VH-VL binders against Small ribosomal subunit protein uS7c (rps7). Designs and how they scored, part 28

Target 1, 178 residues: Small ribosomal subunit protein uS7c (rps7), of Euglena longa (Euglenophycean alga) (Astasia longa) (p14760)
Amino acid sequence: MSTRKLQKRKILPNDSIYNSLLVSQTINKILSKGKKNIARYIFYKSMQNIEKIKNENPLDIFKKAVDNATPSIELRTQKRKKGQISKISIKTKLERRNKIALKFIINSAKKRSEKNIIQKLQGEILDAYNNTGAAVQKKEEIEKSKSPVNNNKKFISKNKKSKNKKQKKRLKRKKNIY
Below, E stands for the ipSAE of ESMFold2; O stands for the ipSAE of OpenDDE; V2 stands for 0.75 times the mean of E and O plus 0.25 times the DockQ between their complexes.

## First folded at step 20 (VH-VL; framework fv_recaticimab)

Design j2 (from o5 with heavy chain W103Y Y104W; at its last look DockQ between E and O 0.02; V2 from the best seeds 0.00; counts 0 for: pae O 13.3 > 2, placed apart)
Fold by OpenDDE, look of step 20:
Structure j2 (fold): chain C 178 residues (1-178), chain A 124 residues (1-124), chain B 112 residues (1-112)
Amino acid sequence: as target 1 above (178 residues)
Amino acid sequence: QVQLVQSGAEVKKPGASVKVSCKASGYTFTDYYMHWVRQAPGQGLEWMGWINPDSGGTKYHQNFKDRVTMTRDTSISTAYMELSRLRSDDTAVYYCARDSEYYWIYDEGAFDIWGQGTTVTVSS
Amino acid sequence: DIVMSQSPSSLSASVGDRVTITCKSSQSLLYSSDNKNYLAWYQQKPGKSPKLLIYWASTRESGVPDRFSGSGSGTDFTLTISSLQPEDFATYYCQQYYDTWTFGQGTKLEIK
């Protein structure tokens, strides 16, 4: 039984400029083909531009933008009997939801019409800050698709029962070997 | 040739301020972060902070945050570091150093070019 | 702050000797996204400014002799001088630039 060494989640440090984990996470999401410097350039230049435009702390603006794009729920695809696929809303940790927001902002930025990626990212952040733009729209779409909360209790209970059954079967197998 | 040339040695009294200059040549001054590092006699190297020569943005080490001011004059490609409320333990050689990463927004480079150092002596 | 610890603090060697200096970081300097170690080595001679030798843990700066090499990953790093030359007697510093900038305490290499 290959003990998959639990890859210790490498703790991502805060960025060196803003001392923010959120910024580090964003830079990592911008990263393409391992070019960290380019990702940093894109992000920090965007932030610099935002600072000039707003004459405010760009980190605060960015945080607000992320907050505005952060959904309250996560949608997961559930396979039902007979091949039916349904989307269910799950309450996830804020950290996970923030990651989703960053994904929305970055992906939306890439689809913008501005001339370069810096301007695209800048534009999307500013729009999100103003509670507008495609990233915020995606958030709103997710939140509108809220299936009634009552079905989530049944799903968690079934997964707990299945884990308990597997653990009981494992314990019974260990007892029969001795 | 890429080089950083610093101002001359300074002797100051406790409580005074010192301003050290660093003139860059051989490259575009605004394209690289400028760092300041000090070294007390017989001691190691201590990072003090950096300045973005383009924007004038700065980041200081917490140990110096209340006493250090980094500025620049882009017209003459010169960075300045001012340290106030000097103490005896501020006696050191102060260096400016260029970040090796191209573009001022890259903050992950080693220091590829160093000034010659400026000796600051704080004595009563 | 990431703490950098060098070993030894001082060593004596002769011309032609193989010299090894170690540097340990309190945190990993390996960035998962680019798979690079944010570590540099510097040489400083008396009365002179530091000189960059190695960056990214193992890449030699331009003009640095081949006898200098850097190795290691994560938290453990090594600078090696394969055959010590008279001009190599100096103090050596490791530096992390993974999160802010911090230096090791230095290793003084003296003539035996």
Scores: ipSAE 0.000, ipTM 0.544, lowest interface PAE 13.3, mean pLDDT 84
Fold by ESMFold2, look of step 20:
Structure j2 (fold): chain C 178 residues (1-178), chain A 124 residues (1-124), chain B 112 residues (1-112)
Amino acid sequence: as target 1 above (178 residues)
Amino acid sequence: QVQLVQSGAEVKKPGASVKVSCKASGYTFTDYYMHWVRQAPGQGLEWMGWINPDSGGTKYHQNFKDRVTMTRDTSISTAYMELSRLRSDDTAVYYCARDSEYYWIYDEGAFDIWGQGTTVTVSS
Amino acid sequence: DIVMSQSPSSLSASVGDRVTITCKSSQSLLYSSDNKNYLAWYQQKPGKSPKLLIYWASTRESGVPDRFSGSGSGTDFTLTISSLQPEDFATYYCQQYYDTWTFGQGTKLEIK
């Protein structure tokens, strides 16, 4: 059991409207310095506006938006050497990835051109729900730069670890020709 | 009581610089943009720019961005405006003014609290 | 910059008069997404700093007397003083805050 998950459960209760840990985490990330009452107002007002626009459960829309902005990030660790070249153990954790998506959504919303934060947050969530917008673009950029299955010619000279992954992939292809 | 208290009057020669201070009290200094506005004798009001006291970020009106620097010290709730390469037509009263809206809710707001003004006279 | 044009530039009136000051912007100050007009009115007495009277075009600032009212939308705005008092003789400025901040040139209200 992850110690990070245990700490989250001890400290942060679900929100009072949707009974959702994800919503509580989002509210805590909207503002610095612990202005929770105002952050709650901003988030819930954005959700109310989304419901009026979409005529759908706004929590379901928000969960889909977060999922669309969640990168498929492999946690790089060096547990053991694998094959000819050192391999990196890839580990994925959904809860950690959701926190990343929340940061993308909130930071992207703040950069939007709307005149107030409620409209900014509402717009970013709706864009992410439709699999578009800056948060999803940031997620896609990170997936491309970290994926070992991208076009290797453009990323060959990135770094030593990236070179080692490309070499292992190339060697496996040669074995199939044999 | 919410108030903005500015530094005293200044007399400068052309080519010099002036730095005006604005101390905030009675509210959370870092929650609102701080604006600077000037008024030449017998003239109207001219917006110069703002500082975000939380981040230190600034935006200057194009007429001043070559010569103005806005800073702040959050430990003493004080904003500063420095105008360099002074000319005689920089003679004016300089005001600090608080944005009426939290900086993190609205990008733009009216000005609900004003300092008392600082007279800067530029003469040879 | 959005240009703000006030009229008249000066106005002479007596205590008890109803006065109106107009302000026109070079573009709409109405943001349709929040349905707000990004316009304010200020009063400035000689030797004093400006005082906010009205924001969002029609909302009175706390402590401002009921005789002050703002109206209008889009590009055309009006400040009305319903019954002029001795302390109301001042210069009045409109201000847009839709895109940066610009002020009208002012309207000087003088006693007759």
Scores: ipSAE 0.134, ipTM 0.661, lowest interface PAE 5.8, mean pLDDT 83
ESMFold2 (binder alone), look of step 20: mean pLDDT 94; pTM 0.957

Design j3 (from o5 with heavy chain W103F Y104W; at its last look DockQ between E and O 0.05; V2 from the best seeds 0.00; counts 0 for: pae O 9.6 > 2, placed apart)
Fold by ESMFold2, look of step 20:
Structure j3 (fold): chain C 178 residues (1-178), chain A 124 residues (1-124), chain B 112 residues (1-112)
Amino acid sequence: as target 1 above (178 residues)
Amino acid sequence: QVQLVQSGAEVKKPGASVKVSCKASGYTFTDYYMHWVRQAPGQGLEWMGWINPDSGGTKYHQNFKDRVTMTRDTSISTAYMELSRLRSDDTAVYYCARDSEYFWIYDEGAFDIWGQGTTVTVSS
Amino acid sequence: DIVMSQSPSSLSASVGDRVTITCKSSQSLLYSSDNKNYLAWYQQKPGKSPKLLIYWASTRESGVPDRFSGSGSGTDFTLTISSLQPEDFATYYCQQYYDTWTFGQGTKLEIK
């Protein structure tokens, strides 16, 4: 018998009904606990109800809803420079964009006034499909927060007694580590 | 066997507090909301509030919201209800009851499992 | 709060009788989007905790005898005991769970 060390990323299988990675990701986010059977029931029942309402392929409706709730912002990956603190930007990929939109849809659905989670989820998906609802509103808020601001800064009056200014500094070893 | 077992009877004076415990067994404690209901002698049933044992979140009926505190300890599958500033008209049997709805499907359900009740007597 | 009114307040009946208890809510308990009535019935025997009989207005809880049935929709609901047994001596409560939880005042059933 041969043994090999493997560094393996987790691979999320496509869902069994729509054969869709997006659907699998959605089901995983509905209940962040070990309640996967209930999360599947919730999502699939919502999709069945959507199909009944719209008389269209519910996966296509869901994909458009997710697209409408996906912010157009991008986060670039940045390396931390020695002696400097820079903002961390993460390069936006389709999977990461979908995760943001799914979070908006699911969290907004949970806040809805319908009496069961199935009706809450289907209502939010349909609203997002129509480019409305709280998930799309959250997406628009995120996009606007990245807009340039032309407001004047207030004057900063600096009348300081001398202060012991000790900044935390961490010197890293001279090794090139990724 | 699904069961809710409550703490024993209490006798209190006006102005005191009482804390009733409710130990769950035979099911996953964190999967169902826990309700508290009271019944004054010879009277009907009065809903006091619920706790989500998973998150610790609560909702209280308006009549109790400034005097009741519901908590839980998930390590021993036990819910607690504390009622403060007791009055003589708080004399009642206090029940814990499990919400019948699995925690994610419906927001409200009926009560399918009840504790045996805890008699609280408030007298000077 | 949604007010629940039961009728009658008390009732005497013989073993074998058909018994009906009514419950009226101040608001509809039917959520039309899921087509469910948020109404339950409980039995409480003297010195005991309540026992769930019926939920969703007409669904019998597991272990509850077939002689118990629930009916009605919207604001008007009925609990029926088709053939009264000696062990059915109890007080019966309806409960709404459409908006929070409120109970009817109870119907005391006495066996003659």
Scores: ipSAE 0.058, ipTM 0.639, lowest interface PAE 7.0, mean pLDDT 82
Fold by OpenDDE, look of step 20:
Structure j3 (fold): chain C 178 residues (1-178), chain A 124 residues (1-124), chain B 112 residues (1-112)
Amino acid sequence: as target 1 above (178 residues)
Amino acid sequence: QVQLVQSGAEVKKPGASVKVSCKASGYTFTDYYMHWVRQAPGQGLEWMGWINPDSGGTKYHQNFKDRVTMTRDTSISTAYMELSRLRSDDTAVYYCARDSEYFWIYDEGAFDIWGQGTTVTVSS
Amino acid sequence: DIVMSQSPSSLSASVGDRVTITCKSSQSLLYSSDNKNYLAWYQQKPGKSPKLLIYWASTRESGVPDRFSGSGSGTDFTLTISSLQPEDFATYYCQQYYDTWTFGQGTKLEIK
């Protein structure tokens, strides 16, 4: 049984300019073909432009934009009996919701009509800052979905039971080896 | 006028170190990455690394990573490149060059302004 | 490292001639997100520093004469001098800045 070494989730460090995890996460989402420097350029140039336009701290603007695009819930697909697929609303950690927001912002930016990716990203961030744009719309669509909020309590209980069963099986296997 | 002015020619022995200076004028020194490029006699251009004059952050080419140190003094708008453990094959003209992008963290761009070059001769 | 290969290594031409220098990269220099080619051309005269001529493969630097033009995309690029002037005899280098910075070996343009 190949003990899949739990790949230690490499903790993403904060970015060097704004000392922000959010910025690092955003840069990683912008990243294409492994060109991190280009991703950084895109993001920080966008931020620089925003700073010039707004004459305010671009990080604050970006944070506000992300907040505006951050959904309060996450929609998950559940398979019901007889092959029916239903969407359920789940309360997720803020970190997860922020990642979703970043996805919305980046994906929406890519679909914009501006000439280059810097301008697209700049535009989307500014729109989101103003509580407008496609990223914010997507958030609103998710929140309007009347899917019953399944109380997280039942999902945590099944995962804990499964982990406990796996741990008990591991402990029993270790006892039988000695 | 935007210009980069480098220090004068150097003659060094093998194993020694050389420190070349590059003084910037005519623009905000901290707003542009500074690159260092060398050119051996009759040879092409070789990128050595860059420094962010604002943060002091650096990126070196792997070939120089263990021997090159790039620094800056923002008070006098001057970048420095020090190369240690000099060899005969380090004989070259060394250039500082400004990145063309007005960006305090961007490290990709063409080089729009060049210093006049500093000749470093390594001879036993 | 991305390898840049220029052709020819040397070229002899006369004043008024059309001159073409090619540069090939080992990898594409086209970035899909901004649709730009991360390629520059430099001119270097003997005893002088390189001078930027073209960036983004086809954009002329300020003050560069119209007779200089850059073209190409992806892995194949060309610098063209439409009508060679006496001051154009120099060595020309292509440079990629897509991933770090690397230069071609240079093309020496000499007077015939």
Scores: ipSAE 0.007, ipTM 0.567, lowest interface PAE 9.6, mean pLDDT 85
ESMFold2 (binder alone), look of step 20: mean pLDDT 93; pTM 0.948

Design j4 (from o5 with heavy chain Y104F; at its last look DockQ between E and O 0.48; V2 from the best seeds 0.00; counts 0 for: pae E 4.4 > 2)
Fold by ESMFold2, look of step 23:
Structure j4 (fold): chain C 178 residues (1-178), chain A 124 residues (1-124), chain B 112 residues (1-112)
Amino acid sequence: as target 1 above (178 residues)
Amino acid sequence: QVQLVQSGAEVKKPGASVKVSCKASGYTFTDYYMHWVRQAPGQGLEWMGWINPDSGGTKYHQNFKDRVTMTRDTSISTAYMELSRLRSDDTAVYYCARDSEYWFIYDEGAFDIWGQGTTVTVSS
Amino acid sequence: DIVMSQSPSSLSASVGDRVTITCKSSQSLLYSSDNKNYLAWYQQKPGKSPKLLIYWASTRESGVPDRFSGSGSGTDFTLTISSLQPEDFATYYCQQYYDTWTFGQGTKLEIK
């Protein structure tokens, strides 16, 4: 369509409950434009449920889940003529990595078999927190394709997750979760 | 006001098809499943299926799967149910009903808004 | 399909009576993860569309008088009308929405 010049990252306000940019970014990705209040309801209820289950700060659980779903991808830094990076550039790198992980978590949650989106999101966050689940698997797939060489020059990873990947190929139905 | 307005009564012969319309107003048509339910004279309620007005996706009860087609036109906020190869035992009142929950939150909800019903009579 | 069984099939009562209608499902309607029972109650008067009374087993729909209450969990559910009014004589249906949608056969509430 029209050519547009690249511009600075839009400043998104922190959410009102956890005062967190990460939470605000997550809410923004759950639903289509115009449904922000509904997206807030979905996310905050998921967090309340997580708090009840874990008896821990749900924001800390969510941050760990996002970190576990964040691929280790080398990012080129934005540098000025003098070769230094600014505090704004560092924040931009974190936002890029978080967006990838948030996409994995939200898209994976929507594919889950729970009866409502609140339970789906809650389950995916808890799985990612435990370094399991579909979002973390997508993260690991990206890391393999981006990093084909390691110290001993083997193309096939020797280490696998403790969870058996073949179990995720089985067909699951709603009756299997009761 | 939130309402569902259905098309008028139909009289059909066995073997024909009928297409019932359901026009939504007063709410965002694409946010809720639309269900179809029928009621034969003096009998109870029978769920036929739903359409997601946003995607056009459908789910049909097995008893109707080979004869029913549900469609929608989002530009006029209208859902349609077509039943083919009509029999005399298809004589009933056909209702559209809105799911009480957003389709993107719950997979299943109750039915909070109902159309006025469309009487379909199938006579030999 | 989950089978819904209502009891009684018909019932005669007087204005001011307390009435109880029961509904049993062939499977549990409780999703323990969200602690909700996927059960609704409807009222239908002759020649009219059904009207939602109760959803999530016990939550009253907006505009429904508080003499209507729903209770129960799992497989056994009850609709109670605490003091019948003349406008309450109708047919009542329960509905499960745990897995697809099925209705009970109905309970016709008649004036004695």
Scores: ipSAE 0.240, ipTM 0.699, lowest interface PAE 4.4, mean pLDDT 84
Fold by OpenDDE, look of step 23:
Structure j4 (fold): chain C 178 residues (1-178), chain A 124 residues (1-124), chain B 112 residues (1-112)
Amino acid sequence: as target 1 above (178 residues)
Amino acid sequence: QVQLVQSGAEVKKPGASVKVSCKASGYTFTDYYMHWVRQAPGQGLEWMGWINPDSGGTKYHQNFKDRVTMTRDTSISTAYMELSRLRSDDTAVYYCARDSEYWFIYDEGAFDIWGQGTTVTVSS
Amino acid sequence: DIVMSQSPSSLSASVGDRVTITCKSSQSLLYSSDNKNYLAWYQQKPGKSPKLLIYWASTRESGVPDRFSGSGSGTDFTLTISSLQPEDFATYYCQQYYDTWTFGQGTKLEIK
């Protein structure tokens, strides 16, 4: 039984400027080819610009933007019998949903028409803040997808039954040895 | 030292193709767009297009009507420009030039590093 | 395409002179989002590659002497050489990189 060493999930520290985990997560998502300094530069410059434009705390604006782009559900692909693929709606933790929102914002930003990535990111954040833009649209699309929330209750019950059957078999084997 | 070194002079007949190389050194080849610019004798500068050395994506000027193909070999930090169906008016010095900005930050920048130029002569 | 027009096409001057070259664009090169002018100036000597002098309309490239300066915004731009040196006799080009890349026709600076 190969003891898969539980790789200690490296806890991502808060960013040094805003002391925010969300910011750190965003920078990591912007990160390409290990150029973390560039990703930081892009993000912080975008935030500085937003601060100048709105004359408000850019972190609050960013948080609101992320909230606006955060879906209430996650769509997962489920493989059904006979090769049919269905999408199911799953309720996930807010942290996971925030990561999805960040993905939407960053991916949408990259597709914008502004001349540089700083302006693209800035634009998308501001649009999302105003509950507009492609990131928010993607959120809305997910939420409109009425896929039946398959209550994971059935998957937990099968695993419990399997564990109980294995435990019962182990107990029966121990009784037969004495 | 950051530099671009181009291949030598070419003499071609009309209808032929020419492929010019540009080898980059002194910087990360894949971080900057590589542009191609030509200059006819006694004339100004004409932008031909750019290549993203990382992705291989290209943008060409419309005036070349699909006669130009830009490629790269990242293993040797070399960009290539091929011009097909050559005409007499294609006689020019061809330059490769590095965009001054990282492609992943800016879409457009000035050209801060130039190759020495490659003379292409098209003569019947 | 954005058309770049330089003036004059040629200019004769003496060492020590103040020289001004003008470049006009067919549309504004000022980007509202970053407040930058997407204009560059190049120097080219005979048989040599162009050399970047100025970018963002007024920023000198590293190693460029202080006697070179760029000014202007929108559609009108100027390259100024405050005191012409012998090595400054060359052809100068303006370039826009706001939408694709286009060059002016050039200004040849000759010795009077």
Scores: ipSAE 0.399, ipTM 0.754, lowest interface PAE 1.2, mean pLDDT 88
ESMFold2, look of step 20: ipSAE 0.087; ipTM 0.677
ESMFold2 (binder alone), look of step 20: mean pLDDT 94; pTM 0.957
OpenDDE, look of step 20: ipSAE 0.368; ipTM 0.750
ESMFold2, look of step 22: ipSAE 0.162; ipTM 0.687
ESMFold2 (binder alone), look of step 22: mean pLDDT 94; pTM 0.956
OpenDDE, look of step 22: ipSAE 0.356; ipTM 0.742
ESMFold2 (binder alone), look of step 23: mean pLDDT 94; pTM 0.957

Design j5 (from o5 with heavy chain Y104L; at its last look DockQ between E and O 0.39; V2 from the best seeds 0.00; counts 0 for: pae E 8.5 > 2)
Fold by ESMFold2, look of step 21:
Structure j5 (fold): chain C 178 residues (1-178), chain A 124 residues (1-124), chain B 112 residues (1-112)
Amino acid sequence: as target 1 above (178 residues)
Amino acid sequence: QVQLVQSGAEVKKPGASVKVSCKASGYTFTDYYMHWVRQAPGQGLEWMGWINPDSGGTKYHQNFKDRVTMTRDTSISTAYMELSRLRSDDTAVYYCARDSEYWLIYDEGAFDIWGQGTTVTVSS
Amino acid sequence: DIVMSQSPSSLSASVGDRVTITCKSSQSLLYSSDNKNYLAWYQQKPGKSPKLLIYWASTRESGVPDRFSGSGSGTDFTLTISSLQPEDFATYYCQQYYDTWTFGQGTKLEIK
């Protein structure tokens, strides 16, 4: 049955390796087709590779990457009505904070030119950790929506650098998963 | 038992089309790309392209891009390859082959399962 | 396309012999980020489909006898059969899958 009472929310358990709700949320967003075991493999292998590269706690690296990709400003949160114009609330919703950043990281990773999704995900996480990469760029685009004229120059320059970095690694078009 | 079973031999005239089928069994059809490879008499193996059975998306080798169409029907776990505007040098055995790697992880893999082959003869 | 060159084109050998087949690619098949060589070996008998023997240059496919081994990295690869058996007389192909899929021209292994 689809009847709804207040406070009926699905509880997502923490992941088994890092005991982290953020990791569980990330794994859920990697794949949409109920391929949870493959999504876990992808994420945990990416984290292992990050640990080898940085020689640091990969969970801390991932948390910083997510924070760097989290926009501080929310656009168009208020309902518009005929005959009334309300001011657009610029407010970050707590429920969407991690969700937005995770979507940026995962979607940006899938568009990368590396040969497998594990390498794509680790590359995007490391870029976001360094406050660079396409996920951070998408975060900056949302924040620039308050003052678009001030940020158009920076956006164009950042895109040119990102394209040059990717050219060397594209050997062929990806299979039709992207 | 994992297997790929292809349709029977075909004899065609130049200018015609041929459509070869490849039925998968014993594994999840949508988890692996399906490749098509041909082998002319006395010659080696030539990759033609692949289909993603999950999305229906395809990639064709440039030599076949104008003449080949790859499709699938997930309800019967069957992939198809159609080659149009046939020429005598299209005479070959045509194979379907499963990519060995799960498509969600690797972009490229070896071919771990092959169909029995379908002989296509193009003659006047 | 990446060109794959096999050597020799044909080879005569006796049961019990050690056989070596070489495959060279026109560019490196090693992807340093995952440390894998995108190279496979196949066996094909007349009138039959190819059969996967080796993938990732050196990993034996399940059910393949341990007398088959693959080695090499980058552009130079070798298939070795340590003690030839009667069922091993066939044509052998290498294949790159680093960028699309390209096969070598084949090596026919025949009985003396």
Scores: ipSAE 0.012, ipTM 0.614, lowest interface PAE 8.5, mean pLDDT 82
Fold by OpenDDE, look of step 20:
Order: C-alpha cells, then sequence, then structure tokens
Structure j5 (fold): chain C 178 residues (1-178), chain A 124 residues (1-124), chain B 112 residues (1-112)
C-alpha cells in the first residue's frame, strides 16, 4: 500500500507589505518563470499607483475588486455517460472562489492594451473595483450559466461507494489468498 | 560587461539574402527584446523589428515584413536577422540593440545596449 | 507611424557653448496611464553605434554626464547640453517608442 505521503500543503505565508494571504496568492499567480521578485514588483507597483490615483488604501480597493470578480458558484466539467460533457455548478468554499477571481483578474489584465503589465494589472483592478472590466464579465457569465445545481449528494456518495467497493474488493482478494 | 557582438561585414548581390548575427553577453539573453535597426550611409536610423528571445515572437516593421526574418538561438545567446531579396537601397549598417526594459514588465523601451554594427553592401 | 521632426539638422558650436536640439512628434508621446513620455535621445559618433543618453524624455542613462538634460512633454521635446565638451561633437537623434519605434532625422553638431 504505497502510503502516498500526504504532501504537507505548504502554507503560503502572508505577504510582507500588506500582511495579506490574498496578496501572496496574487503574486504567485502573476509569477512567471520562477521570477518571484518581478511578480512582487509588478503587484506592489500597481498597488502604489492605485493608491496615488484613488488616494485610498490600495489593499481595500484590491479586496473590493476581488470581491466584485468573485463568482458565487464554480462551474465544473462533468463527464457523463457516452462521452457527453456537461457543466455543473458547484458550491465551493470562498477561498476557492477567490482564487478563481484572481485568475480572472490576472488573465484579463494580460489581455488589456496598456503598455506594460503594471498598467494592465492596475487597470483591471480599478475596473473590477468599479464592477466593470473583463474579469467581472467572466464572473457574470459563470453566474448566468447556472444550470440547476444537481445535488452534490450523488457525486460524493458515488465516490464514497467506489472507494468502499474498492476497499471491499481488496479485502475480499486478501481473504481469498489465505 | 554587457555587450552585443555582431558578425562581420557582408557583400551581397541584388536578389541575394544576408544573415547577420548578434551575440549577447553579460546579461540574461531571454529577458530583453532584441531590436534590429539599420542606417543607410549618411542617413538616419530605421527600426526594422524586434524578437522576444524567450518565446521567439517577433514584430516587424511593415516595410520589412515580407523580407525580414528574425530568429534566435538561446543556447548561445545569439539573435539573427535575415534579409532576403536584397536591393541596392538595402546597403546599410545593421545594428542589433537591446531593449532597456524587461519584457515581462514593459512592452516598449529605449535601446540601452547596441552592437558594433554590421555593414552590408549590396552591389552588382 | 509617428513622425519625428528634429531641428536643426545641423549646427556649429564652440566648446563651452550651451546647445539646444528640439524634437517634435506628430502625436503626443505622453501616456496617460503612467504619465511618462516615451521619448529617448541618442548620441552617435562617426563610425560608432548610437549611445543612449536620455529616456522617458528627461531621465539620464547611467554614465551620462550631467551637462546633458532632456525636457518637454507631449509633442515638443528638447535636448540640452549646458556646456559643450570636445567629446560631444556628434550626431544626435530623438526616438519615440510610444507606438513602435521611429527616429528623428538627426542633428549633426560640428565644431565652429
Amino acid sequence: as target 1 above (178 residues)
Amino acid sequence: QVQLVQSGAEVKKPGASVKVSCKASGYTFTDYYMHWVRQAPGQGLEWMGWINPDSGGTKYHQNFKDRVTMTRDTSISTAYMELSRLRSDDTAVYYCARDSEYWLIYDEGAFDIWGQGTTVTVSS
Amino acid sequence: DIVMSQSPSSLSASVGDRVTITCKSSQSLLYSSDNKNYLAWYQQKPGKSPKLLIYWASTRESGVPDRFSGSGSGTDFTLTISSLQPEDFATYYCQQYYDTWTFGQGTKLEIK
């Protein structure tokens, strides 16, 4: 039984400037090619610019932007019988939904027309803060696609039943060897 | 020391192609766009295009789009510019130049490091 | 393409003189988002490659003497040499990098 060593989920520390996990998560999403210093520079410079523009706490602005881009549901692709793929809406933890929002913001920022990534990110954050921009639009699209929440009860029950069936089969195989 | 070293002078006939090399040293080659600029005798500077050494992506000036090919070999930190269907008016000094801005941050910058130039002469 | 118009095309000056070169762009080089002017100045000596002097209209490149300064915003820019030195006799070019890259026609600074 290969005891898959539960890879200790490396707890991502808060960022050193804003003391925020959300900021750390964002920096990691900006991260390209392992250049963490560049990702930090991009994010913090964007935040400094936002602070100057709004004359408000940039962290509050950023949090509001993330909130505005955070979907209430997650869409997951479910493979059905006969190769049919359906999208199902799943209620996920806020932490997961925030990660999705960050993904929307970062990806949307990269597609903007500003001349540098700092301005792109700044622009997208400000738009999201104002409940506008591509990230918020993506959120809205997800929320509109609300297919009826097929009760997660059946999926959890099937995975538990499958694990129990595999365990029972393993136990039966061990009993037949002795 | 950060430097760009280009290949030697070329003499070509009309209709031929020329490939100029630019070897980078003293910095991470893949971190900065490499630009190509030419200068005809007694004339000004003309931007030809850039290459992203990391991705291989390129942008060419419209005047050269059909004749210029920019490539790179990251293993030896070398950029190449090939110009085909040469004409007499292609006689110029060709320069490679590094963008001053890290491409991960900025899309456009000034040129802070230049090669020594490569003279290309097109004559019958 | 953004057209860069440099003036004068040539000028003669003496050592110690104050020299001013102007550059005009066909459109504004001021980017509203970062409030920077996407303009650079280069020096080129005969038989040599251009050397960056000024970027963002007014920022000196490392190693550039203090006698060189850039000013201006929008469409009008100026390179100033406060006290001309013997090594400053060269051709100077302005460059925009707001939209692609284009150069002025150059200003040849000669000894009087």
Scores: ipSAE 0.639, ipTM 0.834, lowest interface PAE 0.9, mean pLDDT 89
ESMFold2, look of step 20: ipSAE 0.000; ipTM 0.523
ESMFold2 (binder alone), look of step 20: mean pLDDT 94; pTM 0.955
ESMFold2 (binder alone), look of step 21: mean pLDDT 94; pTM 0.954
OpenDDE, look of step 21: ipSAE 0.247; ipTM 0.710

